# Ledger of designs, part 26: VHH binders against q68dx3r342to642

Target 1, 301 residues: q68dx3r342to642
Amino acid sequence: RDLCVVLLNGQHLEVKCDVESTVGAVFNAVTSFANLEELTYFGLAYMKSKEFFFLDSETRLCKIAPEGWREQPQKTSMNTFTLFLRIKFFVSHYGLLQHSLTRHQFYLQLRKDILEERLYCNEEILLQLGVLALQAEFGNYPKEQVESKPYFHVEDYIPASLIERMTALRVQVEVSEMHRLSSALWGEDAELKFLRVTQQLPEYGVLVHQVFSEKRRPEEEMALGICAKGVIVYEVKNNSRIAMLRFQWRETGKISTYQKKFTITSSVTGKKHTFVTDSAKTSKYLLDLCSAQHGFNAQMG
Short names: E, the ipSAE of ESMFold2; O, the ipSAE of OpenDDE; V2, 0.75 times the mean of E and O plus 0.25 times the DockQ between their complexes.

## First folded at step 13 (VHH)

Design i06 (framework vhh_gocatamig_d2; at its last look DockQ between E and O 0.89; V2 from the best seeds 0.79)
Fold by OpenDDE, look of step 13:
Structure i06 (fold): chain B 301 residues (1-301), chain A 123 residues (1-123)
Amino acid sequence: as target 1 above (301 residues)
Amino acid sequence: EVQLVESGGGLVQPGGSLTLSCAASRFTFSDYRLAWYRQAPGKKRELVAAITSGGSTVYMDSVKGRFTISRDNAKNSVYLQMNSLRAEDTAVYYCAKETGYDFETGTYYFDYWGQGTLVTVSS
């Protein structure tokens, strides 16, 4: 059977597997192929409703495979089984990463998250990060630039929403100028600065999932952010996330699931906070994700 | 509501074997950790064995090598094979479903229980 795994560099890797293969097996194949180190930070995920859901290494592919996958070869593109290699656990500082390749992977992940607006960033920082990415990839501003042809595509470096607001031309001009005026930072050093800047963002390392209030106020969209430090409750308004509550692990007593409900119990107040997800599966996932993040934090602390 | 129904308990001689079964319903069985607990007379309920959705297992020390927890997702069932039974294994055995995660202990906890099945090991 064929499985497609999308790497952080955008490469699509075809992995041969059988119906009994596990996510772990695929993970090992992919990471071996990519020569990745420090595997603990990585995970495989599938995409659902624009969200990424990490998979347990013990999970058999047949459990998560799309319908008809077992009957390959599939003639229709609708039955493609695609997984994504992603960073699952985000270190607080890139200096904790031991391998340059790992740092690069973090760079790629964060770049992607910024670009795809999974990680919120203000306009100023977005432009700065765009320039850093240009520095990482191109080095210094190319002096011999043919004026008629941009040396980069703005959509590769700046989120679509900002491009829409500023216009592509303006973004091109501004980012190019910023790049021209930037310091002599390039390559790995530029990537590291990128990491440094992103690691200061409020949503750095936060895996965000849509949830609903138990009281189902249709008017209020909510989200949970799960990260190494704890859980963040967001109110979502006009495509912006506002942090309403923060539960550090030390402040969290228990989390539990019941059908579609996900409940956080504060160890401080004893108060229960219940959220509604779209499925029992999602609730369970959130629970496991919290557990995993907690474990990771414990290891790093 | 989650339903767990244990079976297979009974009287067995020391050194004997017994297999407990638990039929689960009203939840997505394959997504959750399952466990066997036991409670002996006058003692606290204790975790005997647990199994993840993926099949990883954990055992209490006193039953390691003697007991085997397994699951059949197709049948929504979890099993406890008990070999080399001892008098101290006498207890009511409960099947349990994962409820959540306790951050103080750093472990998953179970709060859904069946009615239990009695295992008596006696000569």
Scores: ipSAE 0.844, ipTM 0.924, lowest interface PAE 0.4, mean pLDDT 93
Fold by ESMFold2, look of step 13:
Structure i06 (fold): chain B 301 residues (1-301), chain A 123 residues (1-123)
Amino acid sequence: as target 1 above (301 residues)
Amino acid sequence: EVQLVESGGGLVQPGGSLTLSCAASRFTFSDYRLAWYRQAPGKKRELVAAITSGGSTVYMDSVKGRFTISRDNAKNSVYLQMNSLRAEDTAVYYCAKETGYDFETGTYYFDYWGQGTLVTVSS
């Protein structure tokens, strides 16, 4: 049996496995291929509705595979089974990462999350991050640059929504000018600056999942942001997230689930905050994600 | 709305064995931790054994080596095999389902359980 694992550098890796193989076995194969040594930050996830859901290492692949994957011969294109190598646990400062390859993976995911608009920031920061990514790849402004001849594709560095607002031409000119005026930063040094900027963002390391208020209305879209520090409750309007409540773990007494309901009980006020998810499985997942993030926060120091 | 129905309790002599069963419904059984608790007369309810969705188990010290928790996800059932029973094992035994996570203790907790099944160990 075959599955595809998408790596953070964009590489698609075909992994051969038995129907009884676990997520952990695939994870070990993939991380070994990528020469990753600091494995505690990473996990395998599947994508549903533009959201990543991390899998437990003990989970059998057949439990999560698409219909028909168990019964098909290996190496067929039908019933494609795709997983993603992603960072699940984000350190508070990139200096806690001991290997350059690990920092590079953080850079790759944060860059991808910026471009795919899972991690939001303002226009000024988006342009700065685009320039830093250019510096990581090109270093100095190219000496052979010819007027109006772009050396990069804007969509590789700047999110589509900003390109739409500014136009591709203006983005090209503005980013090129900022690159030309920038001090020399190369490869990893530019990536570290990128990490320094992104780790200061309010949504750095926040895993965002759609939920609804207990008084369900289609127009009352909400989200939960789960991270090492705790839980953020968002109201979602006009394609924008607004933080309404924050629960640090020390302010959180209990989290419970019942069917599609997910309830946070504040240890400070005793008040219960209930949200509705699309399934009991999603509610359970969010509970386990909170437990895992709490554990990571405790061990991170 | 969670439903848990225990069975298999009864009178047994010291040194004997019993198997408790718990049939679960109205939730996706395979996704949750399950546990057995017991409550002896005049005592606090105590955790006997727990099992994760992946099959990892934990036991209270006094039953380790004598009791075995297991689950059958196809039958939505959790079991407690009790061997080498002692008088101190006399209690009402409850099957329980994971409710949530307690951040102050750092443990999962269980507030859904059935009516229990009585185990009496007596000569």
Scores: ipSAE 0.657, ipTM 0.817, lowest interface PAE 0.7, mean pLDDT 87
ESMFold2 (binder alone), look of step 13: mean pLDDT 78; pTM 0.773

## First folded at step 14 (VHH; framework vhh_gocatamig_d2)

Design j01 (at its last look DockQ between E and O 0.91; V2 from the best seeds 0.83)
Fold by OpenDDE, look of step 14:
Structure j01 (fold): chain B 301 residues (1-301), chain A 123 residues (1-123)
Amino acid sequence: as target 1 above (301 residues)
Amino acid sequence: EVQLVESGGGLVQPGGSLTLSCAASGFTFSDYRLAWYRQAPGKKRELVAAITSGGSTVYMDSVKGRFTISRDNAKNSVYLQMNSLRAEDTAVYYCAKETGYDVETGTYYFDYWGQGTLVTVSS
């Protein structure tokens, strides 16, 4: 059977596996191929409804494989079983990472998250990050370039939403000018600055999942952010997330699930906060993700 | 509704063996941790063994090497093979389903229980 794994650099890796193969086996194959170190930070995930769901290493692929994968593995895009290598655990500071390649992977992850608007930041920071990415890739502003010809594609560096608002041309001009005026910075140094900037963002390292209010009010779109520090409750309005509640692990007693319901109990007040997911599987996933993030935090602390 | 039904309990002599079974329903069995608890007369309920969805197991120290927890996802069943039984193993044994995660203790906890099955180890 064929499995496609998308790496953080965008490379698609075809992995040979069978129905008995585990996620862990695939993970090892992929990370070996990519020569990744510090594997503890990484995980394999599948995408569902624009969200990434990390997989347990012990999980058999047959359990998560799309319909037909067992019977007729077709190399067609529609039937391709695709997993994603992603950062699962985000360190508070890139300095905690021991290997340059790992730092680079974080950079790639964060670039993707910013570009795909999984990680929110304001317009100013978006432009700044775009420039940093250009510096990482191109170094200094290419003076030899014909001014009329773009030396980069704005969509590779700036989120689509901002491009839509500013227009591609304006973004091109603005980012190019910013790059031209930027201090000399390139390569790894630019990536590190990128990491530094992104690590200061409120949603850095936050894995966001859509949830619903228990009261089933259609007007109340909510999301949970799960990270090393705890759980964040977001209200979602107009494609923006507003942090409403924060549950640090030290303030969290129990996390429980019942069918589609996910409940956080404060260790301080004893108050229970219940959210509704789309499935029991999702609620269980969120629980396990919390456990994993908490464990990670404990190890880093 | 979550249902757990234990079976297999009974009277056994010291050194004997017994296999407990638990039939589960009302949830996606393969997604959850399962556990066996026991409660001896006058004692608190205690975790005997647990098994993850992936098959990883944990045991209380006193049963290590003697008891084996296993699961059959196709049958929605969890088992406890008990060997070399001792008098101190006498208890009501409960099958349990994972309920959640206790952040304070950093452990998964179990609040769904079956009716239990009595295991009596006596000469």
Scores: ipSAE 0.880, ipTM 0.941, lowest interface PAE 0.4, mean pLDDT 93
Fold by ESMFold2, look of step 14:
Structure j01 (fold): chain B 301 residues (1-301), chain A 123 residues (1-123)
Amino acid sequence: as target 1 above (301 residues)
Amino acid sequence: EVQLVESGGGLVQPGGSLTLSCAASGFTFSDYRLAWYRQAPGKKRELVAAITSGGSTVYMDSVKGRFTISRDNAKNSVYLQMNSLRAEDTAVYYCAKETGYDVETGTYYFDYWGQGTLVTVSS
């Protein structure tokens, strides 16, 4: 049986496995192919409703595969089984990463998350990050630049929403001018600066999942952000989210689930905060993600 | 509506064996940790063994090597195989289901309990 694993560099790998294979076996094959050494930060995830859900190593592939995958080898373009290699655990500083290839993977995911608008920041920072990505790939502003032939496609460096607000032409001109005026950076040096900028963002390393309030009509769309530092509660309006409450792990007592409900109890106030998810499985997933992130935080201590 | 029903307890001689069973309902069994606790007369309940959804196990020191926790997700059941029983293993044994994660202790906790099944090891 075949499944597709999407790597952070955009490569699609076809992985051959049997019906008894686990997520862990696929993970080991994929990370070996990618020459990754620092594996503890990574996981395999599936996508549901534009959210990534990480899988446990011992999970059997047949339990998560699309219908028909186990019955017929080479079930292909009509019901492909796709997983994603993603970073699950974000270090507080890139200097904690021992290998340049690991830092490169962090860069790739953060860049992709910026472009796909999964990681938000203001327009000034979006332009700065676009220039840094451009520097990582091209270095200094081209010596022989021909003004009538742009050397990059704006959509590869700047999110679509900003391109729409500024127009493609204005983005092209402004990014080019910023690149021309930028200090000489290339390759890994530009990637490290990109990491440094993104590490300062409030949502760096935050894994965001949709939830709903238990309150009355209209039901408020909300989100939970789960990260190494704790849990963030967001109110969501018009595809934008506003942090309303933050729980550092030391401020958190117990986390529990009951059916579709997910409850956090503050150890400071004693107050319980209950949210509704789309399923009992999602509630359980969020609880386990909190446990995992809390454990990771202790390792960085 | 979480329900846990233990069975398999009884009277056994030292060195004997018993298998405890727990039938579960009211939740997606395969997604949660299960545990066996016991309570001897005059003592507090104590964790005997726990098993994750993925099958990883933990045991209290005094039962390690003698007891085995297992689960059958198709039957929504968790089991405790108890071998080489000793008088100090006499207790009411309770099946328990994960409630949540206690951030202060860094451990999962269990607040859903069955009615218990008595194991008596005597003579």
Scores: ipSAE 0.753, ipTM 0.871, lowest interface PAE 0.5, mean pLDDT 88
ESMFold2 (binder alone), look of step 14: mean pLDDT 79; pTM 0.778
ESMFold2, look of step 15: ipSAE 0.728; ipTM 0.860
ESMFold2 (binder alone), look of step 15: mean pLDDT 79; pTM 0.781
OpenDDE, look of step 15: ipSAE 0.880; ipTM 0.941

Design j02 (at its last look DockQ between E and O 0.93; V2 from the best seeds 0.83)
Fold by ESMFold2, look of step 14:
Structure j02 (fold): chain B 301 residues (1-301), chain A 123 residues (1-123)
Amino acid sequence: as target 1 above (301 residues)
Amino acid sequence: EVQLVESGGGLVQPGGSLTLSCAASGFTFDDYRLAWYRQAPGKKRELVAAITSGGKTVYMDSVKGRFTISRDNAKNSVYLQMNSLRAEDTAVYYCAKEVGYDIETGTYYFDYWGQGTLVTVSS
C-alpha cells in the first residue's frame, strides 16, 4: 500500500506502508529521507477545506485513509492518500534551530504560507518578502536587464491578491526597484532575513482554523488562531480576518469541548467564550492543538 | 448525551484481583481519553489511571504495576484490571471522559462521571 507525502520543497514522496502502519512510521520514513534531524517542530497533516490538520503519531493510517485505499492496491489516482510534512511548532527565533536544513524548511513553509495567503501582512512587507525570495534564488539585481522586460514572474514571489490590487506591472516595477536598491544577499543569507522579517509578524506561527459564533446565526464566520503564545479570536469578513480577542496562556484557565462546541474560559475575568465548529472531531482537534502549543511554549521557557 | 456505566465492583480479599468495566455512549468513544477515578468515603476523588485514544496509559504511583487500564473501541468500553489489592484500594470507582485541558496544571481533565462501582478490600 502506498501514500503520497508532499514535502515543503514541493517533492511528492511515495511511501510504502501496510494497512497496520501508523502516522509515526510514515513520519520517521519521510524525515529520514529528507535528512531532517530536528524533528520536534514537524508533523504530518492532512488537508481539509484549505486547512491543515496534524495527526498523532499513534494514529493508524487506515483510520484516516480515503475509502478504497485499504481494499484495492494500486488504485486509480482519484483515491490517492496524501499527507503533508509541515511545521507544527514555530520557534520564537530561528537561532534556536541548529541545522541549516531546518531553517530552510521554515523558510519554505513561511514563503508558501505568504503566497497562499495563510500568513497575512501589509503590502510593504509583502513586497520586501518577495525581494528577499528573489535574492535567495538569484542574488543581486541583474544590471543588464532592460526595465521594460521582466526577469521574474511576479506570481512566484507576490500573492495573487496583491497583484490584483496593484496590477502586475506596478508590482514588477516596485519589486524590481527594491531589488536593485537592496544589499548583496544570496541563498541562505536572504532566507535568514526572510525568517527575521516573518518572525516579527503578528501571525507568525499562528495556526488558523475556521469557527462560528454560538450567539449569532451559523453563517457568521470567525476563526481561531492557535500558537505557542496562546489563542487569537478573529472575525472573518470579505476574506479578511480581524483579531478581536487575544488569550495568552497565563490568561487562560480551561479549554473544554462539548460536541461541536469549543469553549475558552478566561482566568482573568472568569468569562466563557464558546465557538461552534463543523464537527465534534474538529472541536476535539482544536483542544488537542491548544494542549500541544501550550506544552511547546512551556518547553521553550 | 454522554453516559458512562461502571460495573464489576465487589468484596475482595487482600491480595485478590478484580476487573472493572465501563460502558460508554453518547459520544465518539474512539476520539477521547478515558479515566478511572476513585473516592474513599469522606475523601477527595483521585485519578487512578487514564488512557489516550491511541492506547497510551498513565497511573497514579500507588497503583503502578498492580492496575492496568485498557480500552476496547469496538465495544465502547474501558476496563480497569486490579491485581494485588490492598485495604487502601477500598473506594467507589468512577469512569470518566475527557472534557478539556487545564492550562494551570497542563493536563487534561475529566467529567461525565458514572454512578460508580464499590470495591471493598477486607479479610
Scores: ipSAE 0.730, ipTM 0.867, lowest interface PAE 0.6, mean pLDDT 88
Fold by OpenDDE, look of step 14:
Structure j02 (fold): chain B 301 residues (1-301), chain A 123 residues (1-123)
Amino acid sequence: as target 1 above (301 residues)
Amino acid sequence: EVQLVESGGGLVQPGGSLTLSCAASGFTFDDYRLAWYRQAPGKKRELVAAITSGGKTVYMDSVKGRFTISRDNAKNSVYLQMNSLRAEDTAVYYCAKEVGYDIETGTYYFDYWGQGTLVTVSS
């Protein structure tokens, strides 16, 4: 069977698997192919409803494979099994990363997250990050290029929502000008600055998943952000996330699941906060993700 | 509703062997960790062994090398093979399902105990 793994650089890697193959086996194959180091930060995930769900290394692919994947030959795109290599654990400082390639992978991840609006930042920072990305790719402003011809596509550097608001032309002009006026910075140095800026963002390293209130009020869309520091409860309104509650691990006693329900119990107050997911599988995933993030934080501390 | 039904308990002589079984229902079996607990008379319930969905196992020190926890996902069952039984292994054994994660201990914790099955090791 064929499995497609999308790398952070956008490369699609075809991996041959059998029905007994595990996520771990695929992970090893992919990371070996990409010569990745510091593998502890990475994970394989599948995408569902625009969210990424990390997979356990012990999980058999057949358990998560789409219907028909086991059948040969694979005739339709519907049977395509696609996984994504992603950063699962985000360090607080890029300086903790030992390998330049790992730093680059973080850069790629964060670029994608910014562009895909998984990681929120304000307009000013978005433009700044766009420029940094240009510097990383092009170095200094290309003075020799005909001013009338764009030397980059705005959609590759600026989120669609901002492009829509500002218009593509305005974004092109403004970002180009910012790039022109920017201090000399290129390559890895630009990427590092990108990392530095993004690591200051409130949602840096936060894996966000949609949840519902226990009272199932449709007007109250919520999300949980899970990260190395704990769990964040977001209210979602008009595609904006507002942090309402924060549960640091030191303030968290137990996390539990019951069917579709996910519950956080405060170690301080004893209060229980219950959220509803779309499935027992999702609630279990969130639990495991919390466990994993907590473990990671403990190791880094 | 989650149900766990233990079986296989009985009277055995020291040095004997026994296999406990637990039939599970009411949840997606292969998504959860399973565990065996035991409670001896006058003692607190204690974790004997646990097994992840992928088959990784953990044991209490006193049973290491003697007990083996396993699972059959196709049968929604978890087993505890007990060898070289000792008098101190006498207890009611319970099957349990993972229900959450304890941040303080950094460990998963279990619930949904069945009625248990009595294991008596006596000469």
Scores: ipSAE 0.879, ipTM 0.940, lowest interface PAE 0.4, mean pLDDT 93
ESMFold2 (binder alone), look of step 14: mean pLDDT 79; pTM 0.774

Design j03 (at its last look DockQ between E and O 0.94; V2 from the best seeds 0.84)
Fold by ESMFold2, look of step 14:
Structure j03 (fold): chain B 301 residues (1-301), chain A 123 residues (1-123)
Amino acid sequence: as target 1 above (301 residues)
Amino acid sequence: EVQLVESGGGLVQPGGSLTLSCAASGFTFSDYRLAWYRQAPGKKRELVAYITSGGSTVYMDSVKGRFTISRDNAKNSVYLQMNSLRAEDTAVYYCAKETGYDIETGTYYFDYWGQGTLVTVSS
């Protein structure tokens, strides 16, 4: 039986496995193919409702496969079993990463998350990051370039929502001018500056998941951001999220679940904050994600 | 609602063996850690062993090599195989389900448990 694993560089790998294969076996095959050595930062995830859910290495593939994969597995466009190689644990500084290939993977994911609007920042920073990605691929501005003739496609460097607000033409002009005025950077040097800029963003390394308020009708849409530093509570309106409350781990006592409910208790105030998820499985996942991120933070300290 | 029903307790001689079982319902059994706790007369309840959803196990020092925790996800059951029993193993044994994670200790904790099953080790 076959599954597809999407790598951060955009490659789609077909991985052969049997019904009893585990996520760990697939992870080992994929990371070996990609020549990754610093494996602790990475995991395999499935996508549900535009959110990534990381899998434990011991999980059997048949438990998470789409309907029909076990009985009559077929690789088609509609019933494909797809997993994603993603970074689960984000270091506070890229200098903690020992290998350039690992830093390149961080760059690729952060770039993809910016373009797909999972990682938010203001317009000025979005343009700066676009220029840095352009420099990583092309280096310095082409001296003999005719400015009316594009040398890059804006959608490869700037998120669609910004292109819609500014227009493609204005984005092209602004990015080109910023590129022309920029210092000489190429390849890894531009990628490192991209990493430095994104590391300073409030949502750097934050894994965001939809939840709902326990309050009476109508329940407002909310989100939880789980990261190495703690948990962020967001209110979601107009397809944007606003941080309302932050729990650093030292301010957090216990995290518990009951059915669809996820509860975090402040160790400072003793108050319990309860959120509703779409399933008991999601509640359990969020608990385990908090445990994993807390453990990672202790190792970085 | 979460229900945990222990069985298999009884009277056994020192050096003997006993198998405890726990039938679980009211939750997706395969997704959670399960544990055995015990409480001897006049003593506080203590963790004996737990098993993760994937089958990894953790034991208290005094039972390592003598006790084995296992699970059968098809039967929604967790077991404790107790070998080389000693008088100090005499206690009421409780099956427990994962409740949450404690940031201060860095460990999972268990607050759902059954009514227990008595194990008596005496000559």
Scores: ipSAE 0.730, ipTM 0.863, lowest interface PAE 0.6, mean pLDDT 88
Fold by OpenDDE, look of step 14:
Structure j03 (fold): chain B 301 residues (1-301), chain A 123 residues (1-123)
Amino acid sequence: as target 1 above (301 residues)
Amino acid sequence: EVQLVESGGGLVQPGGSLTLSCAASGFTFSDYRLAWYRQAPGKKRELVAYITSGGSTVYMDSVKGRFTISRDNAKNSVYLQMNSLRAEDTAVYYCAKETGYDIETGTYYFDYWGQGTLVTVSS
């Protein structure tokens, strides 16, 4: 049985698995293939409704596999089981990473997150990050190229939403000019600057999941951001997230789940904040994710 | 509704063995940690052992090497095999379902309990 794992560099890796294979086994195979180090930062995730859900290493693939995956021969593309290698734990500073390859993986992750608008930043920063990515890939502005011929595709460097607003041509011109005027920076140095800029973003390292209010007001879309520092409650309006509440771990007593409900209890006030997820599985996942992030924070502290 | 029903308790002699069972319902059994607690007369309820969804087990020091916690996801059941029983093991044993995570202690905690089953170890 075939499993496809998408790496951070966009490479698709086909992994042969048995019905009894675990996520951990696949993870080891993938990370070995990619020669990754500092594995503690990484995880395998599946995608559901544009969200990534990290998998436990002990989980059997058959439990999470799509319908029909167990049946051979795989008749249709619909039966493709795809997992994603992702950064699960985000360090506060890239300097804490020991290996250049790991830093590169962080760079790739953050680029994807920015492009896919999982990590929000303003227009100015988006353009800046685009330029940094160009510098990372191309170095300095290619002077030998005819100015009229694009040397890059804007969609590879700028989010679609901004392209739509500014138009592709304007983005191309603006980013090209910015690149031309930028100080000499290339390769790894450009990636590091990219990391530096992204690490300053409010949503850096925040894993966001949609939730609902307990009061079931359909008009109020909410999300929870879970990160090494704690939990953030977002109000979602027009594809924008506004941070409404922050629960730092030091201010958090207990996290609990009951069926679809996810509850955070303040250690300071004793107040309970309850959110509703789409399933008991999701609420449990969020709980485990909090546990994992808290544990990570404790190790890094 | 979450339901946990313990069984298997009884009177045993010191050095004897007993297997407790807990039948669970009302939740996706395979997704949660399960635990056994016990409460001796006049004492607080204490954790005996727990088993993760993946099958990892943790034991209290007093029962290590003597007790074995296991689960059967197909039967929605968790078990506690108790060997080399001692008088101090006398207690009501409770099956518990994972409730949440305590940030202060950095541990998962259990608040869902069954009715319990009495284990008496006496000569």
Scores: ipSAE 0.879, ipTM 0.941, lowest interface PAE 0.4, mean pLDDT 93
ESMFold2 (binder alone), look of step 14: mean pLDDT 82; pTM 0.800

